# Designs tried in a protein design chat: miniprotein binders against Mucin-6 (MUC6). Part 31

Target 1, 185 residues: Mucin-6 (MUC6), of Homo sapiens (Human) (q6w4x9r395to579)
Amino acid sequence: GHCSLEGGSFVTTFDARPYRFHGTCTYILLQSPQLPEDGALMAVYDKSGVSHSETSLVAVVYLSRQDKIVISQDEVVTNNGEAKWLPYKTRNITVFRQTSTHLQMATSFGLELVVQLRPIFQAYVTVGPQFRGQTRGLCGNFNGDTTDDFTTSMGIAEGTASLFVDSWRAGNCPAALERETDPCS
Below, E stands for the ipSAE of ESMFold2; O stands for the ipSAE of OpenDDE; V2 stands for 0.75 times the mean of E and O plus 0.25 times the DockQ between their complexes.

## First folded at step 4 (miniprotein)

Design xt36 (from a5 with T59R L61A A62E A65L N66F A69I R70E L72A E73L Q76Y E77R R80E)
Fold by ESMFold2-Fast, scan of step 4:
Structure xt36 (fold): chain B 185 residues (1-185), chain A 83 residues (1-83)
Amino acid sequence: as target 1 above (185 residues)
Amino acid sequence: DLREEFIKQVEEAIRELERLLKELEEKLGKDHPLVQEVKRLVEEVKRLFEEAKRTNDPRLAEEALFLAIEAALLLYRALEEAG
């Protein structure tokens, strides 16, 4: 399955459901029992000054009990707060420069991340078939049914993206707003 | 197979990028850091497009087109600031 974070504010889930949101927080992109050591992939969003979107992806984080790998739009790669020169290899994860504008994180457990650094920061997530029906987070549940892709952290299928996105916030940040589906609009 | 319309659009976008890059070079000089960075980006668009044609992958062609459009917008902004 493929999940993409593009154009600063657009997400396409593993079940190919597109949506857009406006948020300035860290969000859980992918959690699964298939990820070792309580692993999770997270996306960091912040305000955008020059894009047609109000917020943009600024970093992607892979967090487990052993590692906190951060890839930022400034082309800095850290693990557990220490800057790393590429290629960077752990037992199960390798981060390397795929092209002049793209970094790749390859893993031994069926997760692959490609990050476009320029001209706009974007991320592409690929997971193997063992993840089918075993994912949760902004990338959806990967069960082949797009109608329940907005399943919240509490296990409830929502009809709108704003409540879905807010449920996957990691930390005490402002709620994400989706203008098209916002109940206050 | 790649659709003819995608090939045409990406070729047109690459021509526009090369035109804008030449204008930026004339304003700032070929050795300017911004010119070097934009040149690297334009080469990445060309690389993706050639790979798309070689593999007949419409997704790579769409990615190249999107990247080319964003690169053009960046070049337009840089040229306005320089000029």
Scores: ipSAE 0.000, ipTM 0.071, lowest interface PAE 21.4, mean pLDDT 69
Fold by OpenDDE base, second read of step 5:
Structure xt36 (fold): chain B 185 residues (1-185), chain A 83 residues (1-83)
Amino acid sequence: as target 1 above (185 residues)
Amino acid sequence: DLREEFIKQVEEAIRELERLLKELEEKLGKDHPLVQEVKRLVEEVKRLFEEAKRTNDPRLAEEALFLAIEAALLLYRALEEAG
């Protein structure tokens, strides 16, 4: 399963459903019992301009009982808030520079993350087949059915992206705005 | 715009894959099953990439990128195991 966060405000789910939203919050991108130690992948969005439609991904966060890894455009921060030199390796996670513009987080539990740092901060999430039907968050539920990808944190299928996205916010943030735009444009 | 960006990403990924693959080949030999598997993946990436350019389809470029990521991960792990 492949999930992408592109163009600042575009998301393509594991089931290949594209959608767009504008929000300035931290959202649960991926949650699954397949992630060890109550792990979750989160996406941080912020304003990139003056209008409500000018939002962009600014960081990706992996958080578990064991690890906290924050990948932003400028640095990789770990549990103690210290910026780490790459490659950074824990018992089951490795963060390294893939290319001049891309960082990669590799794991032993079937989660892979590639982050494009420049010119646009983008993220690409890959999960193994063991995650099928067992994922939650903005990346969807990975069950091969695009029609139920907008399942909220409460287990309700929404027809629009805004309510779906809002249900996965990590805190009290402004409501997300939905725009129907082709993410491949 | 996004298409062009994907193209650039795939190109960079391919270059990196080829570099890593060469390193792996030096360690394991060209006939090693793992090397052959990665080679197949790299060739598929290239195929998808060429098709993406031919059809001007950014979705194919994205698919190529994702596959490249998978290949890179495999190579990285393989290199770690190979020492």
Scores: ipSAE 0.005, ipTM 0.212, lowest interface PAE 10.2, mean pLDDT 86

Design xt37 (from a5 with E5R K8E E11L E12F R15I E18A R19L K22Y E23R E25R)
Fold by ESMFold2-Fast, scan of step 4:
Structure xt37 (fold): chain B 185 residues (1-185), chain A 83 residues (1-83)
Amino acid sequence: as target 1 above (185 residues)
Amino acid sequence: DLRERFIEQVLFAIIELALLLYRLREKLGKDHPLVQEVKRLVEEVKRLFEEAKRTNDPTLLAEAANLAARALELLQEALREAG
């Protein structure tokens, strides 16, 4: 299954359902029992001024009990807060540069991530067949059924997508990440 | 218009695929099996995209976007292998 995060604020789920949202926090893209060590893939969104969109993707995070791998639009890759030179390899995960504008995170457990760094930060998520019907988050449930009850119809303007997206918020908003203190907490 | 912006994003993906396919052809030659396979995928993305515009079908547009993302991944992998 394939899920994409494109054009700043557009998402296409594993079951090919497109939607848009206007978020400025960290959201769960993919959570599954198939991910080792309580792993989850997350997306960080912030206010945008360059992509013809009000908000845009600024980083992708893979979080587990052992790792917090962050790939940012500024081409910085960190694990547990420490900057890493590419290619960066752990036992189950390798992050490397495929082209001058693209990074890839390959895993041994059926998850693949490709990020476009320029001109617009975009992400493409691929999962193996073992994830079928075993996913949840912004990328959908991957059950292969276009009639499943996840419905983001043309009602993005109706607030349906916003409610769906808000349900998958994981906290750690970009404003809190950029500020030395959280004046709004 | 949300639909118009989504169409624009799929168009951007198709343009990227065309540029990367050109680079792959430059490295391996137009008759190489990998070049032919990626070209087939890119043409299918274009077919779905044009059909989506003709029928005004958001499902076909989403299919075009998903196939474009997969084709991009495969093309990047092929380019890495080609050196």
Scores: ipSAE 0.000, ipTM 0.069, lowest interface PAE 23.0, mean pLDDT 68

Design xt38
Fold by ESMFold2-Fast, scan of step 4:
Structure xt38 (fold): chain B 185 residues (1-185), chain A 83 residues (1-83)
Amino acid sequence: as target 1 above (185 residues)
Amino acid sequence: SDLEERLEELILFVIEILALLEYRAREGGISEDVKKLIEEARELVKRAKEALERGDLETAAELLTRAFTLLIRAAERLAEEEE
């Protein structure tokens, strides 16, 4: 399965359902029992201000009980808050420069991440067939049916992207509706 | 150098993954696609070792990167075939 984060705020799920993402928070991109040590892949979005996209991808995070690997658009790679020189290796994960404009995170457990640094920061997630029907998050549920790709963190299939996206917030960020109704102070 | 030490560690890790996939592949019935990926990865690892021995760290890193990509594809394809 292949999931892509492109053009600042476009997402294509593992079941090939495209949607546009507008939010400024850290979101769960992929969770699965197939990921070791309660692993999760997360995407950080922030305000772009310059392009037609209101928000853009600024970092990708792989979090487990052992590791917090952050790959940012500034070409900085950290693990557990410490900057790392590439190639960087842990027991099951290696981060390295694939080309002059791409970084790759390879794993032994069927997850691969390729990050395009230039001209636009973009991410490409590949998962093996063992993940089929066992994924959750912004990349969808990988069950071969696009009609339930917007399944929220509560297990409810939504017809629109906005409630789906908001349900997968991982950071201490306000919901989109709360942000718009904040009183002037 | 620090980079040389990291590449040495990375080569050992890639060799472990390669050995594991070769072991699983030998247990029977793998496609020609998986065999080709494993064979190409093995050749790249060999060339990466040779580059590292010559002190050509950039070439070693590039070859090792390519080997990793092929091994991940092989693992995914093998898992698909084992369904």
Scores: ipSAE 0.000, ipTM 0.106, lowest interface PAE 21.8, mean pLDDT 71

Design xt9 (from xt0 with E67L E71R; at its last look DockQ between E and O 0.24; V2 from the best seeds 0.49)
Fold by OpenDDE base, look of step 6:
Structure xt9 (fold): chain B 185 residues (1-185), chain A 98 residues (1-98)
Amino acid sequence: as target 1 above (185 residues)
Amino acid sequence: GSAEEIRKLVEEAKKHLEEARRLFEEAKRLAEEGNLEEAERLLKESVKHLDEAIRLLKEAARLAGDLRLTRELLFLAIELALLIYRVRELEEEIEREE
């Protein structure tokens, strides 16, 4: 399964359903029993642009009981809150520079993350077949059915991206908005 | 703002975060055991600690000028965010079972 966060506000689920939203919160991108130590992949969005109406991905975060990794445009921060030189290795996770503009997080448990740092901060999530039907969050449920990708954290199918996205917010944040904006924003 | 003051706030926030986490984990165990009443009580206490942590971090951020200016603050904020989510999720589960 491949999930992408592109163009600042666009998401394509594991089931290849595209949608967009505008939010300035941290969201659960991927949660699954297949992730060890209660692991979760999270996406941090913030305001961008002069108009203050634009939002963009600013960081990708992997958190578990054992690992804490924050990948932003400028740095990789780990458990101790310090920026690390790459490659960074834990028991099951390796973060390394793939190219001059791309970082990769490789894992031993079937999760792979590629982050484009420039010119636009974007993320690409790949999960193995063992994750099929066992994923939750903005990347959907990976069951081959696009029509139920907007299932909320409570297991309710929503018709709009906004309500779906809001259900996966981590923390207390403003509601997500589904607005038609420039696809490049 | 004063760096020392910010550090103090951060340390206090960390303590509250850890306490909130401990309470959450205990609540989760109790909920799994079917003791929903006590689980709910502990979750409420957890939330209090979370709220305090948030308050402290906001104050630290104010003193620092921006959360983005302090990596540690941002990191803690993210940890708090996830825990808040998990607490909320468990609360909802408990409510559904009641």
Scores: ipSAE 0.490, ipTM 0.792, lowest interface PAE 0.9, mean pLDDT 90
Fold by ESMFold2, look of step 6:
Structure xt9 (fold): chain B 185 residues (1-185), chain A 98 residues (1-98)
Amino acid sequence: as target 1 above (185 residues)
Amino acid sequence: GSAEEIRKLVEEAKKHLEEARRLFEEAKRLAEEGNLEEAERLLKESVKHLDEAIRLLKEAARLAGDLRLTRELLFLAIELALLIYRVRELEEEIEREE
């Protein structure tokens, strides 16, 4: 299964459902019991221009009981806050420069993340077939049906992206100004 | 907003984040030892610090206006979100054990 985070805050779920949102928060992208140590993949969005409705991906985070890996445009930061040279390895995870413009996080548990650093920060999530029907978050539930991909953190299927995305905030977020967003974001 | 005022807010928020982290780690240790009442008490104190850190970060972001977050603000926001996530996980674990 493939989930993508592309410029203009566009997301395509594991079930190929596209949507867009205007958020400036950290969101849960993927949770699954297939991820060891209560692992989760998260996406961080910020304003990308003068317009408050234009937002873009600025970091991707893998978090578990054992690992904290933050991938931003200019650096990879781990548990101790220190930027790391690549490749960076744990027992189950390797982060390395795939090309001059792309980083890859490869894992032993069926998760692969490819991050495009240039010209636009984008991310591509791939999960193995063992994840079918066992994912939740912004990438959807991977059950082959796009009609329930907007399932909130409370398990409620919504018809619009706005409430779905808001339910997957990992925590409260800074706001530069009062909230003004597309209701369908 | 003033860059000086934003820096002061960020430094104060970092102090709250570090105290919240310390309290979380102690609560985690106590929960592992089975001392659930004290663990829950420390988690409530951790949340109090997280709430204050959130308030300070929101004010710093408001003073920065429409500009994209600086590296310092961005990483502070990320660390805050991650700790909130871990605190909520531990709260759920404690409630399940009780």
Scores: ipSAE 0.649, ipTM 0.826, lowest interface PAE 1.1, mean pLDDT 83
Fold by ESMFold2-Fast, scan of step 4:
Structure xt9 (fold): chain B 185 residues (1-185), chain A 98 residues (1-98)
Amino acid sequence: as target 1 above (185 residues)
Amino acid sequence: GSAEEIRKLVEEAKKHLEEARRLFEEAKRLAEEGNLEEAERLLKESVKHLDEAIRLLKEAARLAGDLRLTRELLFLAIELALLIYRVRELEEEIEREE
């Protein structure tokens, strides 16, 4: 299955449900028992540089018990807080430059991430068939039914993207809370 | 100047993040040993340091005159979010065991 984060604010789930996303936080993109060592893929959104009213993807994170791999729009790749030269290889993960404008994170466990760096930062997630019906997060549940793609972190199927997206925040979000407490807002 | 104030806030936030991380790792060790009450106490202390780091990060972002996160603030925000995520996962694990 394929999930995409494109054009700064657009998401297409593994079941091919498109929706628009606006937010300035770190969000859980993919959780699954198929990911080793409590692995999770996360997407970081911030205010867009092109349009002040829009938000855009600025980094993608793969987090497990062993790895904290961050790929940012500035072409910085870190693991556990330390910058890494490409190609970078761990036991089960390799991050390398696929093209002049694309980085790829390949894994041994059926997950692949391709990040477009230029002209706009975008992400493409591919998972193998073993993930069918076993995913949760912004990319949906990969069960072949789009009607429950907005299933929240509490297991409730929502009719709107807003409640769905908010439920998948990975902790407190400094930027979103900053805007909410702004006396001019 | 504001740039110097921002730098000071960021460095203080990083110190709180490191203390939160230390407390989290100790809590994880205690939980693995079955010392759930002490693990939970340390997790609560870790959360207090995370909350302070977030407060400092928010102040730094405000002083920057832009609600967008610069590269340094972005990476700090990511580290804070990832540690908060880990703390919540361990809190849930401890609740299941109790």
Scores: ipSAE 0.515, ipTM 0.771, lowest interface PAE 1.8, mean pLDDT 82
OpenDDE base, second read of step 5: ipSAE 0.444; ipTM 0.771
ESMFold2 (binder alone), look of step 6: mean pLDDT 82; pTM 0.817
ESMFold2-Fast, scan of step 7: ipSAE 0.426; ipTM 0.737

Design xw24 (from xw0 with E4L K7A E43R)
Fold by ESMFold2-Fast, scan of step 4:
Order: structure tokens, then sequence, then C-alpha cells
Structure xw24 (fold): chain B 185 residues (1-185), chain A 83 residues (1-83)
């Protein structure tokens, strides 16, 4: 299944449900019992350079009991806080430059991440069939039904994106304030 | 769900712009603006405008913003007729 984080603020779940949100925190994209050693994929959002009223993806993080791999929009890759030269290999994970503008994180456990660095920082998550019905987070539950893709961290299906997104905050950061949009601007 | 359809169009527009088709990308942004206006979603219109500006700047196609300006004028008329 495929999940995408595009345009700095848009997400398409594994079941192809698109949504947008505003937030300036670290969010859980994907948790699954199929990920080794309590692994999780996370996304870091900050205010957009285009407008302070928008948010943009600034980093993607893979966290497990052994690794904390961070791929940031400034093209730096770190593991456990130390910068790494590409290609970077661990026992189960390889991070390498796929093209001049794209990095790839390949794993032995059925997870693949492709990050577009330029012109817009974007991420694409691919999971193997073993993950079907066994994912949770911003990328949805991968069960073939889009009506429950907004399942919160407490297991409640929501009709709108705002409560869903807030439930998957991983950091101690405030919820984004809802700001009235001027329809003439 | 008009919100989801508009969001999908904007995401597809960004993909097309990245792949070298900014003209088609802007057509999808205009469609998203129309859907948002017809369903009274002014926040989505604002978001589409920011995406259009980003596409034009990143692809060097600022000429395409004139099409967005015309789409916005039509969206405002739709919103006023509904209000």
Amino acid sequence: as target 1 above (185 residues)
Amino acid sequence: DPLLEAAKLIEEALRLAKEGNPEKAIELVIEAIKIAAENNLPRVILEALFVAALIARRTGREDLLERIRKALEEAIKILEEQG
C-alpha cells in the first residue's frame, strides 16, 4: 500500500483517502506490530515559508529501540543524533540517494520510504501486503475501507481530519489554533 | 465528500507540476477552487491559492496565475450567490 505526504500539508492514506491539516508538531505516520522493536515512522511539521498560516513537512523520522533515523529538508541524514554519509547501512535499513533530488530508505521488513528533497519536501511511504489491516497513524489503517481511515489513537473513527490528526501528536506541542480564513485573500 | 475531492485535486496538481506539467496542475487547482466555492469551503479556496502560487514560482510559470485570478473571481460570485 502507498501513503503520500505532499505539498507540505496534504496526506493520502493507504486506502487512498486524501486530507489536509495544519499542525506544527511531530506526528505518528505509521505504527504496526509488523515493525521490529516497536518501530514507528513519524513526520515533523513546521510553519511554511510561503505563509505563516500554513504548515509544511520538514523531516521524517524512523524510530525504534535501536535507531532514530532523521531525514530532514536540508538534506541531512542522522542516526541517534549523528550525521551520516550516504549510502548509510544498518543491519535492516539502507538510506541512499536514489536521484539528485530523492532519498530512499529501504528496509528488510517491508517498509520503504522515498523522500523528495527539492523543489518541495515530500514523502512517500510503501508497505508490503503483510501490513494490511495492521497499521495505525496518519497513513490510516490499510483495511480497504476509507470510512474509518480517521481512526484516532484511542481507536475511535472520526468524520473529520482535525481530531484525527491531533490524536496522533507525538511531541509535547500545542494543537494548532484554528484561524478564520479570509475568503477574499 | 467535496472536501476530500478538493484535497485530492490539489495533491494531484502538485504531483503533475513536479512531473513537468504545470498547465494541467493549474487546471486541477481551478477545479478544486470551484468545488470549494460551490460547497462553501473558503479555507480550501485559500489553500488552493497558496498551492497555485507555489506551483507557478517553482515551475517559472507566473503567467498561469492569471487563470487562477479569473477562477477566484468566479468563486467569489458563487459564494455571494449562496450567501
Scores: ipSAE 0.000, ipTM 0.102, lowest interface PAE 18.8, mean pLDDT 71

Design xw27 (from xw0 with K7L K18L E47D A53E)
Fold by OpenDDE base, second read of step 5:
Structure xw27 (fold): chain B 185 residues (1-185), chain A 83 residues (1-83)
Amino acid sequence: as target 1 above (185 residues)
Amino acid sequence: DPLEEALKLIEEALRLALEGNPEKAIELVIEAIKIAAENNLPEVILDALFVAELIARRTGREDLLERIRKALEEAIKILEEQG
């Protein structure tokens, strides 16, 4: 399964459903029982301009009981808040530079993350087949059905992206805004 | 495991595209589509198509999607023959 966060405000789910939102919060991107130690992948969005519609992805965070890895445009920060030189390796996670502008987080449990640092901060999430039907968050449920991707954290199917996205907030933040736009345009 | 193999190809395709080799990336996607079709894994084809579109869009090589289209047509035939 492949999920993408592009163009600052565009998301394409594991089931290939595209949508757009504008928010300035941390959201649960991926949760799954297949992630060890209650692991979760999160996306941090912030203002990139003066208007409410000017928001962008600024960081990706993997958080578990054992690890905290924050990938931002300028650095990789781990559990103790220290910036790490790459490659950084833990028990089952490795972060390394893939290209001059891309970082990769590889894991032993079927999660891969590629992050484009510049010129636009973007993220690409890949999960193994064992994750099928067992994912939740902004990347959807990976069950081959696009119509139920907007399932909230409470298990309710929503018709709008804004309500769906808001349900996956990891903190107290303003409500997300929705615009119907093709991320491929 | 053909499922895992196909997914690995897709991952590799994305890597190659990011490194500036969309041609080889698309070839790997096509291979993944073939493996998926031959092993009755239509869901993997969807994954492959997603990545193909991403590669094309990011690299400005929409011309490569024609190759994907052709591969998809062949894949559909294979799937239909399997019943």
Scores: ipSAE 0.006, ipTM 0.219, lowest interface PAE 10.0, mean pLDDT 88
Fold by ESMFold2-Fast, scan of step 4:
Structure xw27 (fold): chain B 185 residues (1-185), chain A 83 residues (1-83)
Amino acid sequence: as target 1 above (185 residues)
Amino acid sequence: DPLEEALKLIEEALRLALEGNPEKAIELVIEAIKIAAENNLPEVILDALFVAELIARRTGREDLLERIRKALEEAIKILEEQG
């Protein structure tokens, strides 16, 4: 299955349901028992420098009990807070420059991430068939049914993207519904 | 706010495309492209392209793609002239 984060704030789930959201926080993109060491893939969104109302992907994070790999739009790769030269290899994960504008994170456990750095920061997530019906987060549940793709962290199928996205916030961030539009001063 | 207006059109177009009304979705995408060009909002063009690609994949209708292509060509010309 394929999940994509494109055009700054658009997401297409593993079951091919597209949606857009307007939150600025770290969100859980993918959680699954198939990920080792309690692993999770996360996406960081922040405001664009051009428009006060625009939101954009600024980093992708793979977090487990062993690793915190951060790939930033500034083309910096860190693990556990330390900058790494590419190619960077661990026992189960390799991060390398696939092209002048793309980085790839390949794993031994059926997860692949491709990050486009330029002209727009975008991410593409691929998972093997073992993940079918066993994913949760912004990329959906990968069960072949788009009707329940907006299943929240509490297991409730929502009709709106906003409530779905807010349920997958990670860490201390304001909910998208509680954020006010910032007027120019 | 032209940006807010254009984004609302894109969101509604996306909903219509998902519900199986690509003709109406394309009308809203073209309206959003026009607002983007007139107000120097190139970021809206990327959102419009995403919805256009979704419609292309779901319907295979070349006539709808041609309509968007013409709107994009005009928008790009306007944006380049505004600099």
Scores: ipSAE 0.000, ipTM 0.159, lowest interface PAE 14.7, mean pLDDT 70

Design xw28 (from sD5 with K7L K18R A53E)
Fold by OpenDDE base, second read of step 5:
Structure xw28 (fold): chain B 185 residues (1-185), chain A 83 residues (1-83)
Amino acid sequence: as target 1 above (185 residues)
Amino acid sequence: DPLEEALKLIEEALRLAREGNPEKAIELVIEAIKIAAENNLPEVILEALFVAELIARRTGREDLLERILKALYEAIKILEEQG
């Protein structure tokens, strides 16, 4: 399964359902029992302009009981908040520079993350077949059905992206917006 | 551990650069590149290049990047010889 966060506000789920939203919060991208130590992948969005529609991805966070890895445009931060130079290795996670503009997080448990740092901060999530039907979050449920991808954290299917996205907030943040705006805003 | 050794050199390079010694910093980066090449650690080479560019840019010593390019050339040769 492949999930992508592109263009600042666009998401394509594991089931290949595209949608967009504008929010300034941390959201759960991927949660699954297949992730060890209660692991979760999260996306941090922030305001990138003056208008409410000018939002963009600014960081990706992997968080578990064992590890906290924050990938931003300029650095990788670990559990203690220390910036690390790459490659960074833990028990089952490796973060390394793939290219001059791309970082990769490789794991031993079937999760792969590629982050484009420039010119636009974008993320690409890949999970193995063992994750089928067992994923939750903004990346969907990976069950081959796009119609139920907007399932909230409470297990309720929503008809709009904004309500769906809001349900996966990791903290108290403003409500997400679902508006037809310029993707370059 | 060659990985750890190379990364320590890079960290030291950054420290030296911040202290106003970019030339010595670049020398350490070059050493890191060599260690990385000899131990088939291309990921470390990429990191070294990133750090070298950062040092050069922040200190206004882009002239030092020529030395990095030379080191990179030698590193590639080493990697190719390893197969």
Scores: ipSAE 0.208, ipTM 0.621, lowest interface PAE 1.7, mean pLDDT 91
Fold by ESMFold2-Fast, scan of step 4:
Parts: structure tokens; C-alpha cells; sequence
Structure xw28 (fold): chain B 185 residues (1-185), chain A 83 residues (1-83)
């Protein structure tokens, strides 16, 4: 299954349902029992820097009991707050530069992330068939039925994207993430 | 292809910086900036600037940013004349 975060504020779920939202927070993209050590993939959104309400993707975070890998639009990759040279390898995860404009996070557990850095920051999530029907978050439930793609964190299927998106807020603010993705000199 | 050449220089610069040669890495970034400016590729100049900052920060060589600022100044002059 494929999920994409494109054009600053568009999401296409694993069941191919597109939607747009407005928000300036950290959101849970993907939670699943298939992710080891209580793993989750998250996305950070912030305003475009103008007074209108358009928002854009700023960073993608993979969080587990062992790791907090942050990939920011400024091309900084950190794990647990420490800046890393690429390729960066752990036992189950490798982050590397796929092209001059793309980074890839490959895993041993069926999750792959590709991040486009230029000309606009975008993310592409790929999961193996073992994730079918076992995902939660902004990327949907991957059950082959688009009518329940807006299932909230409380398990309720909503008709509108706004209630769905708000239910998946992780509570982190953009200021906290900016501090972390810009490691000290 | 000037685009392909400039992008390859940026990729090689990252490899050299990782191997412990940030001075040579910055030389390649400056060359990429020059190629990009001469061929009206402002996206590549922006990418090269971000890569230069990354190299300086990861290697602790903030002194290398001065060389990048000089190259950026020359690139801006070239782009203005083409604009």
C-alpha cells in the first residue's frame, strides 16, 4: 500500500482516498502492531509563513521505544536528538540519499519512506501486504474500503476530514521539532 | 548536461565530506554553484547552499561558509545579468 503527503497539504490514503486539511501540529501518519517496539510514523505541519491559513509539511518522524528519527525539510537527519551522516544504519533501519533531491528510509519490517526535499518537501510511505487492515492514522486503515478512511483515534468513522485529522494530533508543536531538527553547533 | 553535472558534483561533495575532506567537498559545491549560475539553474544553487551548510555543521568547519558566501555573491551577479 502507498500513502502520500504532497503539495504541502494533500494526503492520499493507503486505500487511495485523497483529502486536504489545514493544521499546524504533529500528526500520527501510521500506527500498526506490525511496527516493532511500539513504532509510529508522524508528520509535522506548519504555516507557509504568510498570514493566510495554508500549511506545509516540515518534517517526518519515526518514533519507537529505541529510536526517534527526524527528517526535516532542511535536510537534517537526527536520531534521539543527535545529527547523523548518511547513510545511517541501525539494526532494522537504513536512512540514505537516494538522489540529490530524495532521502529514503528503508526498514526490515515492511515500511519504506521516501522524502522529496526539492523543490517542495513531500513524503511517500509504502507498506507491505502484512499491514493490510492493521494501520491507523492519517494514512487510513488499509482495508480496501474508502468509506471508513476517516476513522478517528477513537474508532469512529467520520464524514469530514477535519474531525478525522484533529483526532490524530500527537501534541508536539512545530517550535519543539525545529529546535530538535536544528542540532546545536 | 549542466544540470546532471552540477548534481553529480553535489553528490560527490557529500561523499568527500563524509570521508573527512570537507575542504575538497566545499570546492565541488562552489563548482556546482558556478555551473548552475552560468546555466540559469537557481534551484541547483539553492540545493548547493543547503548542502554547504550541512557540510559545515556536520564537520564543525564554519569557516568554510565564508567561501560559499563569496561563490553565492558571484552567482547572484550572473543571474541578475541574465534576468
Amino acid sequence: as target 1 above (185 residues)
Amino acid sequence: DPLEEALKLIEEALRLAREGNPEKAIELVIEAIKIAAENNLPEVILEALFVAELIARRTGREDLLERILKALYEAIKILEEQG
Scores: ipSAE 0.000, ipTM 0.111, lowest interface PAE 18.9, mean pLDDT 72

Design xw29 (from sD5 with K7Y L46E F50W Y73L)
Fold by ESMFold2-Fast, scan of step 4:
Structure xw29 (fold): chain B 185 residues (1-185), chain A 83 residues (1-83)
Amino acid sequence: as target 1 above (185 residues)
Amino acid sequence: DPLEEAYKLIEEALRLAKEGNPEKAIELVIEAIKIAAENNLPEVIEEALWVAALIARRTGREDLLERILKALLEAIKILEEQG
């Protein structure tokens, strides 16, 4: 399955349902029992001075009990707050530069992330078939039915994106990540 | 369910565009916009417009955006008359 975060504030779910949202905090993209050590993929959105949507993707975070891997629009990759040179490899995760404008995070557990750095920061999430019906978050439930892709964190299927998106807030806004990883502002 | 019908059309449009038929894909997006406008679902129109732009961009068919702009103009008129 494939989920994409494009154009600053547009999302296409694993079941190919597109939507747009407005938000300026950290959101859960993907949680699944298939992710080791309570793993989750998250997206950080902030206000954009250039975007007509007023929000843009600024970082993608993979968080587990072992790792907090942050890939930011400034091409900085950190794990647990420490900057890493690419290629960066752990037991189950490798982050490397795929092209001059793209970074890839490959895993041993069926999750792949490709991040476009330029001209606009965008993310593309690919999951293996073992994730079918086993995902939750902004990327949807991957069950082959688009009518329940807006399933909230409380398990309620919504007809519109607004309540769905708000239910997946993780509470940490871009300012918190900047304090940990920035020296670029 | 008009909401489900509109999203099924958008999903099929993305599939057709990927298979090399952007003209038919845009026809389905226009139908989804029409259903959304007639059922007062402006959020679906926004999502359909995003999909249309994505199809035009990825297929190099910027000319198809003219058809989308015409459909969007009619949709806005319908929404305004309903509210």
Scores: ipSAE 0.000, ipTM 0.174, lowest interface PAE 15.6, mean pLDDT 72

